# Ledger of designs, part 6: VH-VL binders against Uncharacterized protein B0228.1

Target 1, 207 residues: Uncharacterized protein B0228.1, of Caenorhabditis elegans (q09220)
Amino acid sequence: AVVTPSIENHKMENASVTISKVPISHRPRGFTAGSDSKKLAVQRFKLLISDFLSDAQLSKSIDVAAVGMHKGKSMDDILDDVYTRLRRTLSTKQISELAKAQKGLVEDLDEKSAKLVKARVKRMIVYSFDPAAEQIHKYATRPSMAFALIAETINERFVGSVKDLIRDVLTPKEYDIFRKHYHPHIFKLDNIGNNTEAVRTTTHETF

## First folded at step 17 (VH-VL; from y5 with heavy chain S31D, light chain S92T)

Design z1
Fold by OpenDDE, look of step 23:
Structure z1 (fold): chain C 207 residues (1-207), chain A 125 residues (1-125), chain B 108 residues (1-108)
Amino acid sequence: as target 1 above (207 residues)
Amino acid sequence: EVQLVQSGAEVKKPGESLRISCKGSGYSFTDYWISWVRQMPGKGLEWMGIIYPGYSDTNYSPSFQGQVTISADKSISTAYLQWSSLKASDTAMYYCARHEAYDYLWGSYEPFDYWGQGTLVTVSS
Amino acid sequence: SYELTQPPSVSVSPGQTASITCSGDKLGDKYAHWYQQKPGQSPVLVIYEDSKRPSGIPERFSGSNSGNTATLTISGTQAMDEADYYCQVWDTSRDHVVFGGGTKLTVL
């Protein structure tokens, strides 16, 4: 009687990581001039997320994102739009660096695993920005407001939460490999130590 | 409609130079990469190299490195394959093929979704 | 260099299932694409990313990829399916395209 071992289909319980939607509770405070808000968004992005892109590239990317959010596009679509535009403006050096990172990721993992890791990262980004996008869509009546809300969204707490989320959805090995190839130049994945000089929001007191 | 239209058949002698073309239409030429593929008579597909028209960046198969030159003119949505000196062994069908630009951020390598009709090159003394 | 190996020929009777294999080192960790080439014609993409079908490709075409082997399966093979079939991958280490040697499918 050859006891066929019952391959217990371990149902990988999809641990539904209930990503607690951090309620963006902050009502857009003071009307920073649209241009200033955009600049602030660029600066915060470079400081907290990535300094890989030029100011011009980021500025245009933020334009696309702001318009997309204002129109109520999905964050996935917005990211695709941003990428579509951005890829046309990348320098040879930037392309080479991205290619190198990708190559390294694939070498340490494999093509399929690398794709999955990137997809997870993208999903976490999309997920994290969805609340902001919704808020912008609902409340931003002007592009300047969209820029301000984007700038407000890009803060240490928010970016930290996104980083933590990325860490949580990847295995330790995947995360280490991803970090190895993408941090810090393409993505700043480590917590910015205390040296974040408070980008003083020059609250223009509108007298 | 997306199309890749290649230049016509060529009959050449050994030692002659040759440039064949692949013109893309119906899509943004700079948003896709173009590869050249050789197929010798009765043989399989051989990847020769690739060009990124948006940046004029090229990569070659080791077997074809230094043997051919791949280029593109994005202003007319045309890719080129050229020989400085043809050999009899260069007699083959040559295909251009399109694949989506690599997503460097999220990407996967894409298949060749569209192919040219092929250019027959005959090199004979 | 990364290499893909295909059987040179496969024969099948009409209505039967044809299976064409493509073998490579850790091929299952890569995405395999498949192309059909009929005599005197350009190659046509029939399967991409192991198992996805482009628009216009019949449902009888399917693909799988695991371990060291990708497989193109044609269920209910028809006379019109007689062609050469090529598997293809990206060698990501060198950013090179690699084709298999091709398989001639004959429908008897």
Scores: ipSAE 0.461, ipTM 0.772, lowest interface PAE 1.6, mean pLDDT 86
Fold by OpenDDE, fold request of step 18:
Structure z1 (fold): chain C 207 residues (1-207), chain A 125 residues (1-125), chain B 108 residues (1-108)
Amino acid sequence: as target 1 above (207 residues)
Amino acid sequence: EVQLVQSGAEVKKPGESLRISCKGSGYSFTDYWISWVRQMPGKGLEWMGIIYPGYSDTNYSPSFQGQVTISADKSISTAYLQWSSLKASDTAMYYCARHEAYDYLWGSYEPFDYWGQGTLVTVSS
Amino acid sequence: SYELTQPPSVSVSPGQTASITCSGDKLGDKYAHWYQQKPGQSPVLVIYEDSKRPSGIPERFSGSNSGNTATLTISGTQAMDEADYYCQVWDTSRDHVVFGGGTKLTVL
């Protein structure tokens, strides 16, 4: 009587990671002049998210985002709008760098997997900025207010949370590969406080 | 409406030079790449090369490298395919086709969503 | 160089389901696109990214891609579906476009 072991198909319960939307308590701090707020947003973006883009490119991107948010566009649409505009202004060097990163990602993964990884990353960004966009849509009566709120949103805590989310939604392998090709220039994926160079001592255990 | 309009049919002799054109309309020309595809009589589609008009960056199939020149004039939303010296073997239908510029951040390699009507090139002695 | 292989011809009776295959090494890791070309006409995109339909393409057109094979399926094949069909992928290593050899679909 060959007891065929019943492979209990453990239904991996899709642990719906309830990503708790951290309520961005935007207490209206003093309305810095819209121009100053925008500059601050640019600076914080470069510092915390990416220094890949020029100040001018970022400034324009923030304009598009601010307008989109103010109009109540989805963050997906906003990102697409930003990208569409940005694409037209990218330098050959920037394009080359992006192309290289993409190529590397595709080489290390595959075309489909690479797309999925990027989609997940995009989704986390969208998800994270949605609350801010909603607030801007509801409360920003002027573009200057939108800039201020964007600038306030782009802080170490917020960006850190986004980075963590990105890490969490990718497999370790996917993350490492993504990081390999996009960090730090295109995307700063490391948290500012954790400059601990995880010297992954590849203990090559010479067996 | 998005259109790719190619230049008319060409009848040439071996050794002659030829440039055919593909004009895009109804869209932002610089937002798309243009490929040239050869189809010999009764044969399949052969990718020749591609140009990104925004930067005039080109890439060729190995089979067509050095055999043709792909160029573009973004000011008039036109891509070109050029031969310096035609051969009888160049007799074929030539199509231009567009695909969306690669979204390096979020996108993938895009399909050819629009095609020109084709340009028949006949090279006969 | 990356290569795609298609059967040279497929025949189907009206109302039946036609299946056109495209084979390539690890093709399932790539997005396959399909084009229809009728005699004397330009190719038309009928399926993109393995299974997506462009606007205006009938629902009877579907696609799949797994392993080493992509498949274009035409359910309820009509006489108007008689055409050459080409699969296409990107060779991402070289940023080259690769077409299959094409399949002539005959609707008998």
Scores: ipSAE 0.803, ipTM 0.917, lowest interface PAE 0.5, mean pLDDT 89
Fold by OpenDDE, fold request of step 18:
Structure z1 (fold): chain C 207 residues (1-207), chain A 125 residues (1-125), chain B 108 residues (1-108)
Amino acid sequence: as target 1 above (207 residues)
Amino acid sequence: EVQLVQSGAEVKKPGESLRISCKGSGYSFTDYWISWVRQMPGKGLEWMGIIYPGYSDTNYSPSFQGQVTISADKSISTAYLQWSSLKASDTAMYYCARHEAYDYLWGSYEPFDYWGQGTLVTVSS
Amino acid sequence: SYELTQPPSVSVSPGQTASITCSGDKLGDKYAHWYQQKPGQSPVLVIYEDSKRPSGIPERFSGSNSGNTATLTISGTQAMDEADYYCQVWDTSRDHVVFGGGTKLTVL
């Protein structure tokens, strides 16, 4: 009686991580001049993206994003547009840094896994900005309003949430590898409050 | 419409220099990489090297390193493959092909979506 | 250097399914692309990223990639499908393009 081992198809239950949309409760306070709002947005983006990009590059990226949001483009398309424009302005050094990070990611993982990790990260960014994009599309009548809303959206709490989502969507191994190659020189993935470097006081009890 | 148009067939003697061209049209030339591929008579495809015209960055196959020069003039959307001294063994069809620039943030390595019509190079004494 | 191996030739009768394989170390971890080349013509992309079809490529063309082998499948093979087929990957360690040796598909 040849006992055919029943390959139990373990249905990996896709745990639908219900990512609770953080309600953007902030009533638009007094619209600062569009230029000031944009500057503020640039500064706040630096909470997520390292200084490898210049303020001018960030400013232009925000312009593209704001216009895209205002027009009701998908955040995925907006990110692609931003990158396409940004790519054309990158210095050799900046390109080299990005290439190095990518190469490292692919080396530690593989081509497909690296792409999947990047896709998940991108998706979390898209997901995080979708509510803001919707609001801008719905309520922004002027580009200056879009900048203000972007600036209001991007705060420490928001950025922290994005970082947490990125961490949570990746396996620990994937996250460690991603962090290894992208943090802090491209992405700032650590939350400001978690800089508790556990000073492991190795009390070498000299006996 | 996206097109890669290569220069015409060449008949040369050993020792002569040659530069063939590949002109892109119908797209942003600096947003794509251009590769050169050799195909010897009755043989398979051999990747020679690549250039990113936006930055004039080049990478060569080890087999072709130092044997050819790949360059580009972005002002006229044209890539070049050049020999300083041709050999009889250089007799082949040469193709240029484009692929999307690598998105280092979100993208992957892209396939060759468009090819030139090929340039036949014949080197005979 | 990364290498791809293809059978030199595959024969199929009209209407039958043709399968062309491409083998490489951990090829399943890479995206495989496939090109068709007819005599006297330039290569044409027929499958990209293992299984995706470019616009204008018939549905009878499909692809898969797992383990060490990528496969181009042509269902209901037609006489017009007679061509050389090349698999291609990126050697990401060197950022080099690698082609297989090519497979001549004959429709008998």
Scores: ipSAE 0.803, ipTM 0.917, lowest interface PAE 0.5, mean pLDDT 89
Fold by OpenDDE, look of step 22:
Structure z1 (fold): chain C 207 residues (1-207), chain A 125 residues (1-125), chain B 108 residues (1-108)
Amino acid sequence: as target 1 above (207 residues)
Amino acid sequence: EVQLVQSGAEVKKPGESLRISCKGSGYSFTDYWISWVRQMPGKGLEWMGIIYPGYSDTNYSPSFQGQVTISADKSISTAYLQWSSLKASDTAMYYCARHEAYDYLWGSYEPFDYWGQGTLVTVSS
Amino acid sequence: SYELTQPPSVSVSPGQTASITCSGDKLGDKYAHWYQQKPGQSPVLVIYEDSKRPSGIPERFSGSNSGNTATLTISGTQAMDEADYYCQVWDTSRDHVVFGGGTKLTVL
């Protein structure tokens, strides 16, 4: 009686990670649309997210994003539009840096895994900005208001949450590899408070 | 409609120089890569090299490095393949092919979605 | 250099299923593309990213990729499917395009 082991097809229950929509209780505070909102958005972006792009590149990217949000475009489409425009303005140095990062990512993972990692990162960014885009679409009557809302959205708490989300959706290995190739020059992935961990990884190699 | 139109057939002697062309139409020429592919008579496809016309970035197969020059003129949406000195062994069909610009942030390596009609090059004494 | 290996020829009767293989080291970790070339014609993309069909390609064409082998499958093979088929990948380490040696499909 050859007991055919019943391979219990453990249905890996696709744990639908119910990403609990953190209710951004942003009550529409009286948005003082100051003439400097766009500039503030650029500065905050450089400080908290990436200083890879020039001020001019970021300014134009924010313009595209603001208009897209105001028109109610999807964040996916907006990001694609921003990228399409941005890639035409990249310097040879910037292109080289991006190419190097991509090459490293693919070498450490593989082509398919690298694509999946990037797709997940993009999805988390889209997900995180969706509430802001919705608010802008509903309440922004002027471009200056859109800029103000974008600037307000880009803060330490928000960016920290996005970084945490990215970390959570990647495996530790994937995250480390992604960080290895993209941080800090292309993306600032470390939280301002965790500067202590970056120092620990460099000290273990010298021993 | 997207089209890649290549220059006509060439008959040359060994030692002569040659430049063949591939003109793109129906799309933004600077947003796509162009590769050149050799096919010797009765043989398979051989990748020669690639160019991004937007900033004239080139890469060559090791077997073709230094043997040919790939260039582009974006003003007329045309890519070129050039020999300084032809050999009898250069007798082949040459194809240009398009693929989407690599998305360094989110993208993947894309296939060749459009091909030229080919240029037959015959080198005989 | 990264290499792709294909059988030189495959034969199939009309209406039967043809399978063309492409082998490479860890090919399953890469995206494979497939091209059809008929005599005297330019290559045509028939499958991209392992299993996706371009617009205008019949549903009888399908693809898979796992382990070290990518496979182009043609169900209900027709006489018009007689052609040379090439697999292709990107060697990301060198940013090179790599073609397989090609497979001649004969419909008997």
Scores: ipSAE 0.473, ipTM 0.786, lowest interface PAE 1.2, mean pLDDT 87

Design z1
Fold by ESMFold2, fold request of step 18:
Structure z1 (fold): chain C 207 residues (1-207), chain A 125 residues (1-125), chain B 108 residues (1-108)
Amino acid sequence: as target 1 above (207 residues)
Amino acid sequence: EVQLVQSGAEVKKPGESLRISCKGSGYSFTDYWISWVRQMPGKGLEWMGIIYPGYSDTNYSPSFQGQVTISADKSISTAYLQWSSLKASDTAMYYCARHEAYDYLWGSYEPFDYWGQGTLVTVSS
Amino acid sequence: SYELTQPPSVSVSPGQTASITCSGDKLGDKYAHWYQQKPGQSPVLVIYEDSKRPSGIPERFSGSNSGNTATLTISGTQAMDEADYYCQVWDTSRDHVVFGGGTKLTVL
């Protein structure tokens, strides 16, 4: 018999379908698709997703992801490849912080519930990024062109929609406990709707 | 093929020191956790402690804290169990066992997937 | 200090179903794993995460876990199944491994 995990596919597909990809044809003058795009992807990741990893760790992770996406690998396989390379560079402090978050999640939920929560979060990330990976496979003729597409994918609206899906796939209690142990250092879980931050980033006295 | 090969049987006297080894092959050694397990003659399995070779950290069972030292040498893919002063009550079979790959982000607590062949330690006067 | 309790022994006739229990407080909230140890051999994983079988383990081995009790079930028990069986969990509050005391399965 075929055993399928109990995840509501409609919510996952709906979230994936609503995610937009930004064309690269509107790049700033002097912008190169390789070096500048990767640096942008790193800075956007740190701003929107996590400042837990160093620039060097993120840069390498983006290299691994770009190659995988260009080759048409599934997002599951890409995440595994990224983690395999990344874990060799994690500091003792980073490992301790991840272990502490895991232990806290297990203590507040239990071992089985904690594993299921993490599996659902990972599945939402996979489904959300699969369309972007498919776009990169179809349109980036070389791995280095993937950097621009990755950077354009990591924007406030897309990342916010992934965060919304993560919240939707968990019960309120599960989400609060996950957030307690992982937010903000490991994962930034605040939504795009942070009105105070959005207003401050657009305010400029002299422009 | 994944293998955990332990050092050979030991016959020692009380008060002597001893270090036994567990060499991993066929996999990336620093990507797995290694536990040591004692089995006294005719008795069950007792977890002694674990080492995380990727960052050289250890966690001991309270029953064994201060009684043994668990360590690893990443350059030769080997974990160690060491006594500074053996007692007759240390007579037992000692196993090393590997835990499935640790995913610090998505991972969970894992079972032992591979076991060494065991090292018989006999301590008698 | 999480503890697991197993019966010291279980006896069955060949072809019958053997049932080996492992008891602990809220054990159903934990993943239970089971190991078989034949005389003179290292332990072998036979069931993990309550009910999953590793590759190469016969289908007659199954497992369940609910409430305070995990159960290893061997259907159509054969003489070669005669062994010691250990349940194992993690004490997640202390990051410790916990074994049950073991159950000797005798096939008469």
Scores: ipSAE 0.413, ipTM 0.735, lowest interface PAE 3.6, mean pLDDT 84
Fold by ESMFold2, look of step 23:
Structure z1 (fold): chain C 207 residues (1-207), chain A 125 residues (1-125), chain B 108 residues (1-108)
Amino acid sequence: as target 1 above (207 residues)
Amino acid sequence: EVQLVQSGAEVKKPGESLRISCKGSGYSFTDYWISWVRQMPGKGLEWMGIIYPGYSDTNYSPSFQGQVTISADKSISTAYLQWSSLKASDTAMYYCARHEAYDYLWGSYEPFDYWGQGTLVTVSS
Amino acid sequence: SYELTQPPSVSVSPGQTASITCSGDKLGDKYAHWYQQKPGQSPVLVIYEDSKRPSGIPERFSGSNSGNTATLTISGTQAMDEADYYCQVWDTSRDHVVFGGGTKLTVL
């Protein structure tokens, strides 16, 4: 048989994971499960992912993720599974917008830097969600329980911490360019409070 | 086992039409993109164009735009390269090659990991 | 359009190190990939993303890319390494594949 070469993506580990913990024994009072929990999980993910994806696309992506977490799959594998299924449902308009963002990122950086920036962002998402996925695997008795645990764990503070970690893994220039092409239409990257505070504009110095 | 199996050698006359095929097996056909590559006798590799079977989208090299048609039938995991009117200068080996579908969100441009065995097209007389 | 240039041929003695170059404007900003093609056979990927080896490719194959030049290096060259070698990049502004002209490696 023909020797089949393998292709490996670069993985980068630059920062500590900051996430909310899922309780070991009991959920807080008022915790909900079932179809309402899926709707809540969709809304919670929109705090990070914009209205770029339809509710149906998000709902299915959360289905894939919840099953993977319940089974104890790695977050790397879960994200790959989600994207593989999601891209089969993307509209021509969605594909065009993603291609435009990628082309803009490559134009403002270069092919290598653009790939590294995206790999670092993906790595931070993996590290941010790994502990929650571990708790869901240990304690969700059914996939439907995983939806409820996801929705309860992924709150506004958690999402804000994920956004902070993404900002910290990139240089200020890289972050500004990434935001320019992806925010707010594809990803919501600013930490917006529930009052009159404006979008945070501080830059981060590396080294 | 991943395979790209191309249709057999062709002997044609100038002015005739031709369609050659590349059938993928052992993998999910729509998860990969397919390029066609020409190699004239004793010459190097020339990229002709690419098809994205999952989206039925194509992109052609300027040298081949309007000269050939690239298509696919995902129901039978097959890509095609087609001429409406062959020329003697089309005599060459033609390869299909795949690469993982572009991940517009997290990925980047990928190399070609598998190649078909080639289809020799001879146009003479 | 983006173009890549390779020397037409390189000759080495068995056991020596072969270097095959690929030149292009600001090539160091792009990922270079390398393919080996033996007579009568289809090309095979031997180096990707400048310097990474697919599984099954011997460690004597290595690669580098900086400035305007990418280099495929074969240490301890063996007779079985005699082949044509092609570099390849993506022209990302056009979403086009670009091959170099190819280099014939002869092992004498």
Scores: ipSAE 0.464, ipTM 0.743, lowest interface PAE 2.9, mean pLDDT 82
Fold by ESMFold2, look of step 19:
Structure z1 (fold): chain C 207 residues (1-207), chain A 125 residues (1-125), chain B 108 residues (1-108)
Amino acid sequence: as target 1 above (207 residues)
Amino acid sequence: EVQLVQSGAEVKKPGESLRISCKGSGYSFTDYWISWVRQMPGKGLEWMGIIYPGYSDTNYSPSFQGQVTISADKSISTAYLQWSSLKASDTAMYYCARHEAYDYLWGSYEPFDYWGQGTLVTVSS
Amino acid sequence: SYELTQPPSVSVSPGQTASITCSGDKLGDKYAHWYQQKPGQSPVLVIYEDSKRPSGIPERFSGSNSGNTATLTISGTQAMDEADYYCQVWDTSRDHVVFGGGTKLTVL
């Protein structure tokens, strides 16, 4: 019999689909020029993921990520490397806002639970981006191809699936507390074009 | 090789000012927080306060707030502890210690991995 | 403010197991770290995050933390282990460091 895929199987399907995309493996969709592709990645990141960081901070973070992916570094190492270099450029206000979110998470959970919640969130990001990183390592012959693939990976459906995975790997309480302190300022957790909101609006208008 | 090298022992009188130093080497100074820890003769460790040298952001123990000033000069990788007016009760060993600036996004609160050799401050009339 | 309590002293014979406790409200919800300080020396990290051992620390050092109590355990205690031992946590609501009062380990 055919069994409805589990959440874990759905995650594997998403990762597999990313790896199997032919345009990504041969010629990244949306490839134009390195600078233009990087600007697009910055714009998409701010729209879909977070506008907490400046354009300059995001541009540098994308440089670090692209180099790491090109070298075949693990996504865990890439995320650590991005943060290590980024933190030196954060403003006092940005640091205060991150510290406030962290303190709130620890206060509402506890030190150990907060660390585990953040580790699970990071793991979902790693799981989701590993296939793109592997394609960049194998096939991007120039840094500009890495930027183009990064920009194409950051799209509504992909980012939405990452956000859904994050919700699914946390308990409802953990998710509500994480969202309370990080959304939307640090990390956007809602999808653009909320279909549920459109349904509610349409239903209310018919009454 | 990571090192925290503190300034030498001091002998002072009550009412005098003093600044002692802690110079970090062998690592990126602004990647770490620096705490100052007091140890009175025959007593335990007392946390005095902490500085993030990259932004001169400080946090003091309530027992030491207003009693000392913690500062840093990141251009020479040095943290400072200073008194405007010493008391005899300030006689103690003073340590600096570092811990990795915790990753507010992914990380946690870190232990102290390296300690300075200590600076003995003696205040007597 | 958050407080940690340690026994002032612990005595053991060489080769015996020493246990040094650190008590605090909901301490098991916090990561406990342990430092060794020999006379005239700076403290040295011996256990972090309850039970992890830094490189260079002998396997006879171990740690645990649950409920309100963290414990540093030294098996096969040697004369060179004679020192003061401090537990430490973060008071994360204030971003303050908190040390226990210290425990003098005597090896007789």
Scores: ipSAE 0.516, ipTM 0.774, lowest interface PAE 2.4, mean pLDDT 84
Fold by OpenDDE, look of step 17:
Structure z1 (fold): chain C 207 residues (1-207), chain A 125 residues (1-125), chain B 108 residues (1-108)
Amino acid sequence: as target 1 above (207 residues)
Amino acid sequence: EVQLVQSGAEVKKPGESLRISCKGSGYSFTDYWISWVRQMPGKGLEWMGIIYPGYSDTNYSPSFQGQVTISADKSISTAYLQWSSLKASDTAMYYCARHEAYDYLWGSYEPFDYWGQGTLVTVSS
Amino acid sequence: SYELTQPPSVSVSPGQTASITCSGDKLGDKYAHWYQQKPGQSPVLVIYEDSKRPSGIPERFSGSNSGNTATLTISGTQAMDEADYYCQVWDTSRDHVVFGGGTKLTVL
């Protein structure tokens, strides 16, 4: 009687990581001129997320995002729209840097794994901005209000939470590889306060 | 409708120069890459090189590096393949093919979704 | 350089299933695309990203990719399916396109 070991298909229960929606508590106080709000959004983006893009590129990207959010487009579609527009304005240097990062990612992983990593990162970004997008869709009556809400959304706490989420959805190896190729020039992945994960001095105890 | 229309068949002698063209229509020409593919008589497909018309960025197969020049005029949505001096061994069908611009952030390398009708080049003494 | 290997020819009877293989080092880690070329015609994309079908391609065309081998499968092969088939990948290390040597499918 050859006891065929019942390969218990451990249904990896997709632990639906209930990502607690960070309550966007602060209603934009009405007084920041739409232009100022947009500038603030650009500045905060550069400071906290990425300085890879020029102010003009970011400004236009924020315009696309704000309009998309106001119209109730999905964040996924919005990101695609932003990228579609942005790619037309990228400098040769920027393209080269992106290409280099991609190449490195694929070399350290593989084409499919790299795509999956990027997809997970994108999903986390989409997920994180969804509440803001919904708020803008529901309450923003003017572009200036959309810009203000975007600017308010892009804060240290929020961006930090997104970064943490990205870290959590990637394996340590994937994260390290992703960070290796994209941080800090394309994406600032380190939290401003957590620079303390210094040099685990591998004390090679020479036994 | 998306179309890639190539220039007509060419009959040349060894040593002559040649430029063949591939005109895109029905889409944003600068948003896609154009590759050139050689097919010798009774043989398989050989990738020659690629151009991104938006930036005129080019890359060549090692086998074709220095042997041909790939260029594009985005104002007329046209890509070119050029020889400075043809050889008898250049006798082949040449195809242009389109693929989507690589999404460096989220995307992957895309397939050739549209092909030109091909340009037959015959080089004979 | 990255290389793809295909059988030079495959024969199948009408209504039978044809399988065309493409082999490469860790090909399963890459996306494989497949093109059909009929005599005197330009190549046509029939499968992309291992298993996806473009619009207008019959459902009898399918693809898979694992390990070192990608496979184009044509179920219920028809006479009109007689053609040359090429697999293709991107060599990401060099940003080059790589084609297989092609497979002639004969429907007997």
Scores: ipSAE 0.471, ipTM 0.774, lowest interface PAE 1.5, mean pLDDT 87

